VHH binders against q2luc0. Designs and how they scored, part 17

Target 1, 332 residues: q2luc0
Amino acid sequence: MPIEFEQTFRNFLMEHQEKYNRTYHFLILMDSIITAAQRIELYYRTGALKGNLGMAGSINVQGESVMKMDDIANEIVLHYLAASNRVIQVVSEESDDIVDMNKDGGRYFVYFDPLDGSSNVAHGLPVGFLFGIAKRNLDGNMKGPEDFHLREGNDYIAAGMFVIPTGMFTLALRDAGCWRFHADETATYVKPMRMTLPDDPKKWELSFNSANTTVFSEKVQSWIQVNISKYKFRYIGALAGDFHRLLTNGGLFMYPAIVKHPDPKENRPQGKLRLLYEANVVAFMCREAGGDAIDETGTRIMEIKPAGHHQRTTLYVGSKPIIDELASLFKS
Below, E stands for the ipSAE of ESMFold2; O stands for the ipSAE of OpenDDE; V2 stands for 0.75 times the mean of E and O plus 0.25 times the DockQ between their complexes.

## First folded at step 4 (VHH)

Design G44 (framework vhh_etentamig_d1)
Fold by ESMFold2-Fast, scan of step 4:
Structure G44 (fold): chain B 332 residues (1-332), chain A 123 residues (1-123)
Amino acid sequence: as target 1 above (332 residues)
Amino acid sequence: EVQLLESGGGLVQPGGSLRLSCAASGFTFSDYAMSWVRQAPGKGPEWVSGISYSGGSTYYADSVKGRFTISRDNSKNTLYLQMNSLRAEDTAVYYCAKGEYLGSWDEYYFDYRGQGTLVTVSS
């Protein structure tokens, strides 16, 4: 029986460390992120048996309080990031404030959404763990965590996602491409595949919540009316899953502003998705795959200066020709 | 193949100005952030300035803030550094670099650095 030898994720990072001057500290951080993702996937896959699919503060059949899956995922990520001893601070979708870790010796800021598309959990549909990584600025322009201006997407050194429970992992490295890995039978990520958005309009997909069409701006509604029939329509309601598919087929994922809601309090002129740990993450991966991402003003996502830890943005991400067309439309 | 060709260096008196240019080829210039890095005689490299792929965001080392201006022309695949109020300590070889400086030299990701252009500030 011949032995077939697939390149492991660690072998891949070691090659890219030598080729692109990546440090040992980055390898330790990535190992912690992967461990966290695998623990989240385990809890997701076994959640019904262990009662982990309930809401925070809900009561199971024994009268015991059940922790929400979002909270479990957040605790797992925080635990393994802290254990790496390489992280200065984290911004998490599930944590109201920036979380301090190794403030003196840490090298990285990590931005993450531990369980994107959590409404899909009860249905066994795909959810995502999204993350972005930035390096500490050591040139003396930082006074402390409380005084730190959060980084633009262009300051990220890496961004990635896990599509749970598929065993698929995507990682983009600055100026080194976007890569997909598959978990083997031992749960080792192997078989790096370089991702490049297809330049084939026949495969292109359009992804958004069509139920919101009537509350979008007139420009967006008009664009949809003219263009929707040119695409295959796909939407599962989890950014990581929809973007994962888009990386394979090309096209557009969008989350437009809500500006025409009958109840003005439900308007979201700045969009719903979070800049630091959702929009910047997929924008970074998309750019490394040859695509682009903008907001509804035509501004590139990765160039938006964050004003707060949980800043929202509109999002248009995908194939460069589509994004260029929309940027022109939004600036007109 | 990534190629970066710097020009515009020379001898200038203290208080003078110079404009450096970097001609880029072999990659889609408009898809990448760009940086200027300098190396003074007998010293290690020092990051000077960075610019986002659209030109919408710019960053500067504290030593050059208010004196230097980074800019780009994506239609010409060219990066610029306008240097004003030059000082003797600005004397260095200036390099154009694909990518950005993230505040750590050891973990900065350069795809390629150019040949450099010498700037001498002396009377």
Scores: ipSAE 0.000, ipTM 0.172, lowest interface PAE 14.9, mean pLDDT 81

Design G45 (framework vhh_etentamig_d1)
Fold by ESMFold2-Fast, scan of step 4:
Structure G45 (fold): chain B 332 residues (1-332), chain A 124 residues (1-124)
Amino acid sequence: as target 1 above (332 residues)
Amino acid sequence: EVQLLESGGGLVQPGGSLRLSCAASGFTFDDYAMSWVRQAPGKGPEWVSGISGSGDSTYYADSVKGRFTISRDNSKNTLYLQMNSLRAEDTAVYYCAKDYEYLGSWDEYAFDIRGQGTLVTVSS
């Protein structure tokens, strides 16, 4: 019961500035993102009492139409990002087009998936809120938000995720590492813990939807057959949950191409995960933790130039030795 | 080599106006975004306003929006802050700060406060 003073998230950000003054723009943006995450968590936990677990257009016990949970999460994130007055434009998994915010005065582009794994909501299982941040160049040659171009993961300055409903928060900062935070009893994020992928193969986990094994490419199927027994198998079905395990234990998370489905229209040769707000987010975080990420051609995820804001990709993310082996396999 | 010199502060009545200036030297002024940061007695520094290197984009803290106007004259290497409708809570030392380009750090723009600042006191 002695008083112990934990380092807060806010204090952690301030300590990384050394000789320079505090930069309030990024701090204000992060405060808005954390607030949005905590509001999503609240709606998730109270869903049965509020009727939020229904599909869009369903009728609750009060005779009112119920908004789908991922639509609620999207509106929460958009509201708090707009309220920060720091965002130029956003790309959201739940928005068909790019959303303009403060086009003239904003400093950041934000890419987000407000509720990954939404099928888990009705079961009380983990879902995720994922985000990536890129920055506007304010130097004399900048043309402004009209010249918004789709950004590579290498251009991100930060990426992070929240596991919901537990609220576990992990944030990677460019060239400053990947960090995990825990909310205390006041809902303040505290106790930064640096995340580094373990080099110990005995700890490694393999994570993917094993039901799809027979519809993957021959190369991927053969690799799984040879290697699966070397790993502990874990799969939660929400990227934030699966990736948080990966950061702790090392190993591999993958979403391979679907190329052998009995119904040809169900094939997904480009993969299922979205480049800007899913794959780039975990690739960025994994790189800061000492890992790497590639697609099924062996190309690094963060080097892929997006052709559209909802572009899909295959994903292999995790410990460098595994990723290097798979890159060689995919290029052969 | 980089030098920033603030001026224009003083004592002013509530509702009054002041124009702050910052003379910059030792770097290519128009290549850098510039900001005004203030520090009230007993409080931490607060970002007030920012302007892009070209002057095309301006940014304001909510507490000063509509009352303060940031501008720059790149031919004179000078940054300005026009302060109107001043309030007692605007009392602070005002610093001119050069924003840095991406340096491999988590926050690609850090403020480098090298000037002495200029004191603004709003009192009846």
Scores: ipSAE 0.000, ipTM 0.166, lowest interface PAE 12.7, mean pLDDT 80

Design G46 (framework vhh_7pa5_2; at its last look DockQ between E and O 0.09; V2 from the best seeds 0.00; counts 0 for: pae O 7.8 > 2, grease 24.9 > 24.2, placed apart)
Fold by ESMFold2-Fast, scan of step 4:
Structure G46 (fold): chain B 332 residues (1-332), chain A 121 residues (1-121)
Amino acid sequence: as target 1 above (332 residues)
Amino acid sequence: QVQLVESGGGMVQPGGSLRLSCAASGFTFSDYAMSWVRRAPGKGPEWVSTIYSSGGSTSYADSVKGRFTISRDNAKNTLYLQMNSLKPEDTALYYCAKEYLGSWDEYFDYWGQGTQVTVSS
């Protein structure tokens, strides 16, 4: 019998480009992102042995300083993005300032959260590496310095996430769909599977932090009370994990505004999730899978013009019939 | 009708220099990023360099970085490639190309006829 060969990520990406005349710049960038993800998985799996699960600045029994896993993940991503020589600037959850890279020849802006759900590391639970990619405006219609890093989700060309340390990778490409890959025994991502949100309401899941129900707006509380029994409820507290369930089963993931908390410091009227490297990422992926995403004003997430690189937003993302209903509710 | 016409190729010894030109017509040259691409005998096309629409940003393949300089004159609708410290490995047919940059699937959407560069002793 003939040996079956698995389609690799590289082969998949090359098949989706023009057969001739391609530039390979996006492939080079993706290769660097994948390498970063593989390196993060290695450090996650060996973190207890190396003392990486400790706090930044703590000292182990040998007198060595210990770095937090989220700091390590950030340094890994920055290193491999710089090594691609294709990135002009990056925005990272773990970097207070925008990071300049190849300002002259860089083609891409990259927005990333190197370790979403980092509180899960101490418990051996999955975490996420999320990224979004926008292309530098090379046609001469740039509007100013803010255009370099403050891009709408509609300007993204790709967005994806890795579920660490499971070897699961999902990538959405502009107008080319949302695709899931799995790492084989050589850590090569293989077996592309088209992700499309199911139209079957019996499969739909609802995902949010139910402990916050009483501190949400009245409209959101009322919607939950009417609709919660129509869904299966799942929430693991890491965006990458919760969103992958959504891609498989359909339904709704939400992070509403917190407006009624008895401790004022815990109110989040603008939401908790970050627009550039969390909300836009899942919104982009969900749209390519046939869904949609809005904020609590009924505005599409990918149409929001960011006012800052760490801007927060409320998030409602999932099956289009649910999102359309919520948009009508929020605009009323 | 889009037309790209390359010139300036020829035979040169290792360590020598050549300046390639590409005259563009049939489109608004100043609106597009332009690239140089080369094809050596028996090999596929290799991207060499890109210059963005305003001329403010450039990028180079690692094999030519520090030796080649791409430039453009938007008033003359002309693209240039200054090639210094030429090596035998630079022997190829050099094409001027208009690059499609509107999506993640970047590609060259129009190629010129090419100009031959031969580096030999």
Scores: ipSAE 0.247, ipTM 0.643, lowest interface PAE 2.8, mean pLDDT 84
Fold by OpenDDE, look of step 5:
Structure G46 (fold): chain B 332 residues (1-332), chain A 121 residues (1-121)
Amino acid sequence: as target 1 above (332 residues)
Amino acid sequence: QVQLVESGGGMVQPGGSLRLSCAASGFTFSDYAMSWVRRAPGKGPEWVSTIYSSGGSTSYADSVKGRFTISRDNAKNTLYLQMNSLKPEDTALYYCAKEYLGSWDEYFDYWGQGTQVTVSS
């Protein structure tokens, strides 16, 4: 049988870099991110098998305190990003403050959620590692917020996600599309496939926590009532997983504002998802796949200027016709 | 084969307006984000504005936000920059720049020759 050669992720990027006579800094960064993902997956798998992954404060079978998987994942990502020497600053979901790395010599800002859907870990369900990448501006002096960590989605040069432990890596590159890779038996990501949301509404799916329907705004509830029967409904319960499906089938993932909760303290009028390392990430990827993303005001996610590194936002991401419809609704 | 040719520069008084154009050829214009970059005397290049290929979304430097408007005509392979309320600090050579396909390390892979904008009383 003839030997089949698969294009690897590294080869994929290398070819692009070589073709345009670019430096390899981005390759080095991506290598660190991939390594982090692989290590996270290792801990996920081994922890699950050993029964060591659980709720905070749990004691393993040996009587030892178990570190939260979120923290482990965060430390892993921080370690490899720092080791790359290519990162200026990091915004992590698990870090209260921004993390300075190579401030003077670095080239990139990295935003990441090390474990999206962390509640799924205890049950052996899929989780996501989400990341966005921005680059130092040409004036590169980091004098102001515009060249600091607070970047809008449009400033991202790349965004991606790992679905753990499925071995799927999806990466969007500015104006170069959204690409999905699969880990082979050697844990090497191979076989780049360009992702495009399908235009066929028959394939479209709706994805949201339907249990929260009654606590959404009236506009959103009305929209759901009209559209819930038009599309198939699928919900995994994690942004990464649900968005993963969305990239294949099209439709809509939404995380609306909570505004009618019986307990006022549980309301989230600004939304729950984080702008920099969740919403911008999937918005960027979706755009590169031919879709769009808006908040509940009808503003494009990628055009939102961050006021803080942990800023929250509502999220509607998916097929352009649906997003356009929602945008019109929200602006009415 | 890629060519970017800027035009529309000139001398204007503070508060004046100019409209820059960039004619692009040698690539599929509509597939790429395009940007304006400027270089003032004695200074490094400064990013001004970008218009993306998908959806026509735009981005601006804080220094020009509200005054400058970037636009494009894909049918004509032309990039525009409407500059209003010009200030002396806007004086620079303005470049049209093509963004690299899947910007990895550098924002731009091609630049035009530039068009001079001078704002002076």
Scores: ipSAE 0.016, ipTM 0.340, lowest interface PAE 7.8, mean pLDDT 88
Fold by ESMFold2, look of step 5:
Structure G46 (fold): chain B 332 residues (1-332), chain A 121 residues (1-121)
Amino acid sequence: as target 1 above (332 residues)
Amino acid sequence: QVQLVESGGGMVQPGGSLRLSCAASGFTFSDYAMSWVRRAPGKGPEWVSTIYSSGGSTSYADSVKGRFTISRDNAKNTLYLQMNSLKPEDTALYYCAKEYLGSWDEYFDYWGQGTQVTVSS
């Protein structure tokens, strides 16, 4: 049988540039992100089987230090982003404060969650590496300093996710679509497929933690009561996995405010998910696939002006007709 | 029509200095990031430095950090490159380039005709 050669991610990216007068800065950044993802996937497979291998230091075999997989993933991403020399600062789910990198020579801010759903590692279930990218000084009119790190989702130039360990990589590019790639047998990302949410409502799925229904707001509970039987229900309990499926089937993924919990410490009235490296990422990707995303006030996720780098939000993301219905509900 | 005209090139000995200028017209200069790009003989284009529209942020290729300084005068629509401690490896045709803003797709949409810098004993 003839050998068939698939288009690589690198060739895909170069093809989508309009002119041959291109810089190489974004390609170098993406090479670093992909390398980090490949190494995280290797650690995931090894760590899940062996319970997260210890790191050598001043410890012996009897007292081995064991790093959690999310700390390992964070270290990997930070290392490769720093080595690229392209990144000004990062915001990481695993780092309490902003991490400075190449402040003078960098061109990008990167927002990332290196291991979304990390509790799933011990069970061999999918986890995610999510990232968003903003460029230094994206227009001639500043919204603060040219190197200002608190960017709205509308200021992102790209966002993407790796579903680990499936070898799936999805990348959305501002005004250039949402594209899915598969790792081949050599771990090279190939075979770009344009992701567009299906138009057929019979394919649409509803995804949320149904066990939390009684602790959502009354508006959300009422919406669920009317709508739960209209769509197939699917929920694996990890943002990356549930959103990955949403891009294929359409429908709605949501993480509503928790406002009626019997234990007040468990309430999350501002939402649980993080704006910069979770909600903005899936909102950006969903928009490029023809969908939309809002919070529980009906505000478009990507229009939220960040006040802090770990800011939370509620999230409703998916097929535009459902999102428009929910936006009207929340504003009524 | 966008025009970028470089000047200030010439012959210089190693360790010497040159100051390049780029006169810009045909667009609102203060709205755009500007770059210097060079082409050595037999080589493709190499990005040298970028200055963003406000003039507050600059970036440099590793090969020129500490030796070159990019600046702009938005009132005069002029971009500058101060080149100190020049090396033979800096020999190239130097272009003033206008960056395309607002896209993930990074490229230079306009280039000048270039000014030759030759560093030789």
Scores: ipSAE 0.034, ipTM 0.523, lowest interface PAE 6.3, mean pLDDT 84
ESMFold2 (binder alone), look of step 5: mean pLDDT 81; pTM 0.812

Design G47 (framework vhh_7pa5_2)
Fold by ESMFold2-Fast, scan of step 4:
Structure G47 (fold): chain B 332 residues (1-332), chain A 121 residues (1-121)
Amino acid sequence: as target 1 above (332 residues)
Amino acid sequence: QVQLVESGGGMVQPGGSLRLSCAASGFTFSSYEMSWVRRAPGKGPEWVSTISWSGGSTSYADSVKGRFTISRDNAKNTLYLQMNSLKPEDTALYYCARDETYTWDYGMDVWGQGTQVTVSS
């Protein structure tokens, strides 16, 4: 058997940093994030055997209490981020309040969704672990918790996603590109591949929940009617999975506002996806891959100042020509 | 005006010690990670050491580990580098630098004027 020595994720980061004899704080943080992802993937793979795919507080057939998978994933991520001793504060989809860690010696804010598309777990379909990283704004006084964690996507230094349980990991680094890795037989992420959105419209995919088409705005409905036949349609209902495909094929992923629901209480004019740990994450990654991302006002996602740590937004993310067209449409 | 002013350099014999200081002004010093970077004649810049904004975390280049100690006094807006067991190869112009906030890797956005360290017999 021939021996092939694939570059590991650790070697990839260390090679880049070592040229300047730099500190490895970011590598230490990333090691913790990768460790968390590996544990989440293990729980996903064994969940059917252990009954971990049920609701929180459910009892399996052996009479044992089971935890909901997204609760397990959240606990895993929080544990390993704290263990890194590099995190100031975290914002999690599954935590109502911000979590303080090492406020004095910490360097990073981390925003994460530990298990996007959790309804897919019971059916053996892919789910996502998404994260974004910012350094603390060192140019200001820390006056309160909201001064620490409320950052625009343009302040992020890195963002990434794991497609669970496929072993696919994608990481974007500020001004250093978007990179795909795959777990080998030892669960080590290897073989960095630079990701750039394809310029070939014949490869482009369109991804959204088509069941909601009639409750979208008139502008969005009209755009869909004119353009849907130009795309391959794909939607799995997990942002990391749908976005990962977008990175390889190009096109558009969208989560429009719900503005025409028969029950006005079900309208979501601000959108459904979370700005800090979903929309900013994929917007950042898409920018590093040569694309762009906007909300339904035509504003770039990464330029939106969050009003709260669970702030929602509409999302349009993908190939730059499509996003430029939609921005013009939404500003008209 | 953001300003960094290094001092404490000089000529010293091999095995000797020096303490460098960097006086910071024009920004909230306690909110920034700070680094020491050196440039030997005819060579590019070499990172030496970094200290967190609070002083709780420090890191060093392998060439200086166990010999140099970085520290800071946030009340005095001053960064220090204690240099022990100096070697001729430590001869360089030493710069104080403020860490760049928005890079995933380490960049320095403000550099001081430098202070010369010469290790010779």
Scores: ipSAE 0.016, ipTM 0.389, lowest interface PAE 5.9, mean pLDDT 83

Design G48 (framework vhh_7pa5_2)
Fold by ESMFold2-Fast, scan of step 4:
Parts: C-alpha cells; sequence; structure tokens
Structure G48 (fold): chain B 332 residues (1-332), chain A 123 residues (1-123)
C-alpha cells in the first residue's frame, strides 16, 4: 500500500469498546471533551489578538470587557458537555456550585479543571485541561449514595488531560491502560501510544515547588534532603505538563502540606490540589501506567472519600517504588 | 444487523424454576461478555448476572446468588439463565444484553439489548 494509515482515536476507542462492551454514549462524551479541548487551544493560541488573556472585568484597547482565559475555557467545556446530552452533573474548578445538565437521561459525572496552571497564560507557557469521568448508577433497585458526584477516584471509569496549546492528549481507561495521542494536520487524534512509567531510576524526575521546602513537615523535608540529588529536578507549575513529564520519565510529582509557614494563615495542612478534578485525575492515570498515588497520611488518593466537590488533598504521585517508600514513611 | 431474542419466560408458582434463553445474531457472540438485566413493575433496570466471553467467570447480584445460574453455548450463539427457587420478587421483564456490569457505582457497559421475556411468579 502506498499510503500509511494511522489508527484514529475513534477507531482505538471503538476497538476497546468492542473488547470491553462499552456503550456508544462514552464515545459521544469523549468527542465533546476533545472538541472542547481543541476550542480552548484555539482561544489560547489566538488570545493575544482577541484580548482573551486579560483579567475578568478588564477593558481591552477596543473598549470591550475582557474575560479571563480560565472563565472562557470553563464556558467552552460546559457548552460541549451540555451539548453531548450525556452528562448528569459537572464539578468544575471554575464553578462554585455543581452544574446540573441532563438529570433524567445523563449517564456521566464529569470533573474538570479547564485551565490548570493559569499563571502560565500571560507568559505563553503550557497549561492543562484535566478531566475525570464516573458513571451514574441507572439501577433503581440498588441502594447507592444519594449524592453520586462525591465519588472516590476508584469509582472513575476514565481520566485524562490535554496540554495546551500543543494539544497533546493522554487518556486512561479503567483496567485498559494509559494512552497518549497527537492531533494530525486534520485535527484528528491518532497514533495511540501505551504509557508505562519507566522502572529506570536514571530517568526519574522529581517535581515540586522547591520554594516551599522549609514550610513542609519534618518528614517531608528530611526525605527531600536525603533524596533530591538522586533525581533530575523539573517543575513548570502546570500539573498537566509536570505529569506528562512524569509519565515519560518516571519519578515523583508532589504537592505536600504547608505546615510551617511563618504566617499561620498561609498554612495548607490538607494540601492545595483539588481531589475530584486534579489529584484523582493524575492518580487514576498513574495507576493505569503502573504507578501509584498517596496523600501525606499514606492513604491512596483514589480511596479518599470527598467531603465536598472542592475538597483539597496533599498529593504524591509517581513510580510505585517511590510511593511505597513514602507510604511507609508517612504511616510511621 | 445485531439481534438478541429472549425466550423461556412464563408464569410459575413460588419455589418453581424457569430457564431463559437468548439467541444472538449479527455479531461474533464468542467475543462478548453477556448479561441478564431485569425490570420489575414500577422500578428501574436491575442487573442480574454476567458471564465472560469464554464462560470462565460469572457474577451475580446478591438477590439471586445461589438460586440463578448463567451459562452460554458459544457454538450455538446462545445465552442461558437457569432460575431456581423463584420468589414473587423475581417477577420482571428479563433482558439479554451484550456487556458486563462494572460494579455497584458504575453504569452498565451494555451495547445491545433484546426485547425481553416476561417472568411472573405468582400463586
Amino acid sequence: as target 1 above (332 residues)
Amino acid sequence: QVQLVESGGGMVQPGGSLRLSCAASGFTFSDYAMSWVRRAPGKGPEWVSTISYSGDSTSYADSVKGRFTISRDNAKNTLYLQMNSLKPEDTALYYCATGEYLGSWDEYYFDYWGQGTQVTVSS
């Protein structure tokens, strides 16, 4: 054959749906999520020309009110999720309240952060769109929780992320692995690549905000002091970018508790990252890639029951040997 | 064209038995996990049982464990549900479906459904 044909995302998903007997509803949902990501990428890439990189309530040179980019990204995601007619409820980083969609016929709960690392927007640096998906229970004869959106990460069926503006897409499916895709010249995601964390310690990266080192717990400070020289250090300040590096090279990404800040009001003993749409997303993806994720008590991230839709957590995610060591340290 | 045709339903007294069958066509039956799902009057669908594509693993809802047995014949493209010690609570329309139940917090992974066969357990 004179032409090489790459497997498309739709072909990949259909093959995996057939193998696992998944419904076409998931394909419709994923199409909406991909469309949203590509529209966010377009606005990010062209935002300087359209004034979309300004703060909410600002006035651009044309005298028009400027929306903050994360507000625009949020509206794009909400629009396409609603248009799919497959979502029952949404939890978004940019929405204070849970967003109801199709309460009667919706099949999925979607948790998302539409623009992670928004401090990078003004600098033209990578940001992320993160999402997690859980299915609603359609069986009226089974007693389930009254509030299905407050689910543990172990109840997710899928989680993924897009790096913006490059458009790199990674998707983990329950018990079916973690996969990377690239958009071709027709904006079609192609060439699924299975992602597995390398077990080669020479490649391992350590990622965290080192400026916070002195305000972490004694256990975390001591672990860093002993171990930091064993790793390549990388931190770009956007979870999607930092986590994509982790999937490629292995190692550890962490966001520890802040417990020793000179100003007590700046302490974050429960961590800073959001459980439903940040920590569970990367924990789920990391598990499917052969890694693990815990909080600072040594509890697995995906086993934490959220108390609210914006619940925070500490996060340690990466190569299983490192996570096992840290879990032992935190339980002691 | 994918078709699932259920049969074997009927009226039985409490403590009786019925064997349901599902004839599958239009797809490679041996490549798919298969499930039985029921809908009782005035209620939503309830998953009953799943069998793997090879028949090597089976799972059951707690309400039917020890009473119902799911099986398949890949050579005949047929799924079965042997129902013993039937109770009035088992009265429902029983559907054959391609796919498996992921667990109590998940929606079913069902791609195709049959028309259903009525089971009535009444004195």
Scores: ipSAE 0.000, ipTM 0.179, lowest interface PAE 13.1, mean pLDDT 81

Design G49 (framework vhh_h_nbbcii10_fgla)
Fold by ESMFold2-Fast, scan of step 4:
Structure G49 (fold): chain B 332 residues (1-332), chain A 124 residues (1-124)
Amino acid sequence: as target 1 above (332 residues)
Amino acid sequence: QVQLVESGGGLVQPGGSLRLSCAASGFTFSEDSDYALGWFRQAPGQGLEAVAAIYSSGGSTYYADSVKGRFTISRDNSKNTLYLQMNSLRAEDTAVYYCAAEYLGSWDEYFDYWGQGTLVTVSS
């Protein structure tokens, strides 16, 4: 009956940071993000019983106002980021404006989507909590709010995602790889496993909303028709879940431009996914796992200069040979 | 232990030049490191102002508008030293100058280190 002690997330960070006393700021920030994720997991699992799967402003059977789950998740993340006292400003999918926190003493900018794939919540299907982290510039002389928070993906120091309510957490650290953790029976994230994209094409998956195939560009439609039979097809409609599976099996996740919709108002020529808190997050994680990510012009996602905090992009992310092929196609 | 030591300050006439040096110990400069090295200044009775910064991984530089075209930041990796070449000095450039280092790209190697400061006086 030997006792086996699982390495915790905190122990994982401490093992690598012990040499430098000033690294505690990142540990404190991550502890707040983990705590937020644990609370979101709890609310998701109990949400149907508490009426949290309804819309904002509705009234439950007890006469109390209910909040939509994405609003609850947003408030949880904002609360714990503020409590860390390490964050300058945040960009959230659920907040129209930049949220100010500790502007004078903060060290980090945090970009997050507190509940990606929210349409899955009512059906008990996985959703995602995605985040990216950048540090304050040493130059100290910011010209305006846009200079503070608008960062290229290449400026991120970390990016991660939680697959809710599965207890799966993946974190990429700049030049330190991409790592998966699982919540144990105490909701503690344990057992780091290094994630690298498999280079075995027999495992490769293709992931996209196939209902949109006829509204994609001619180049994308033609590529799908030629290549789809070479892949296993998987799509659940939540970026964190689809991307987490991609990290295990390799292949391609894509969200192409919608350019041929019968209703012109439904066209999304610049894509639908958000650059700062969705595309940059998975691009950063994928690069740390040995892959790559581009938009439909063949530009690397992490090299795109954001023009606004809710900027959209097309996304192609996955195994490097596939991304190199698509980059050549889009530049042709 | 990480330490930054400034030198090269002193008295100079308006229109003159000075070169400040910042010798780093306890870590090594590398083109592959995601770190920022910078110069800050504090004029008598004023707050701390960023002057110039150099970003190792990108090789890009920043300059405050007040010094742009007059000051040049550079580094010598072989000497583990950061420099600030100050030309066309003005009375308003009178300040204590500090060098600083921050590791921006590493989650595990994070340090904010500051030198002791070196006084630059531009007398008119």
Scores: ipSAE 0.013, ipTM 0.288, lowest interface PAE 7.9, mean pLDDT 82

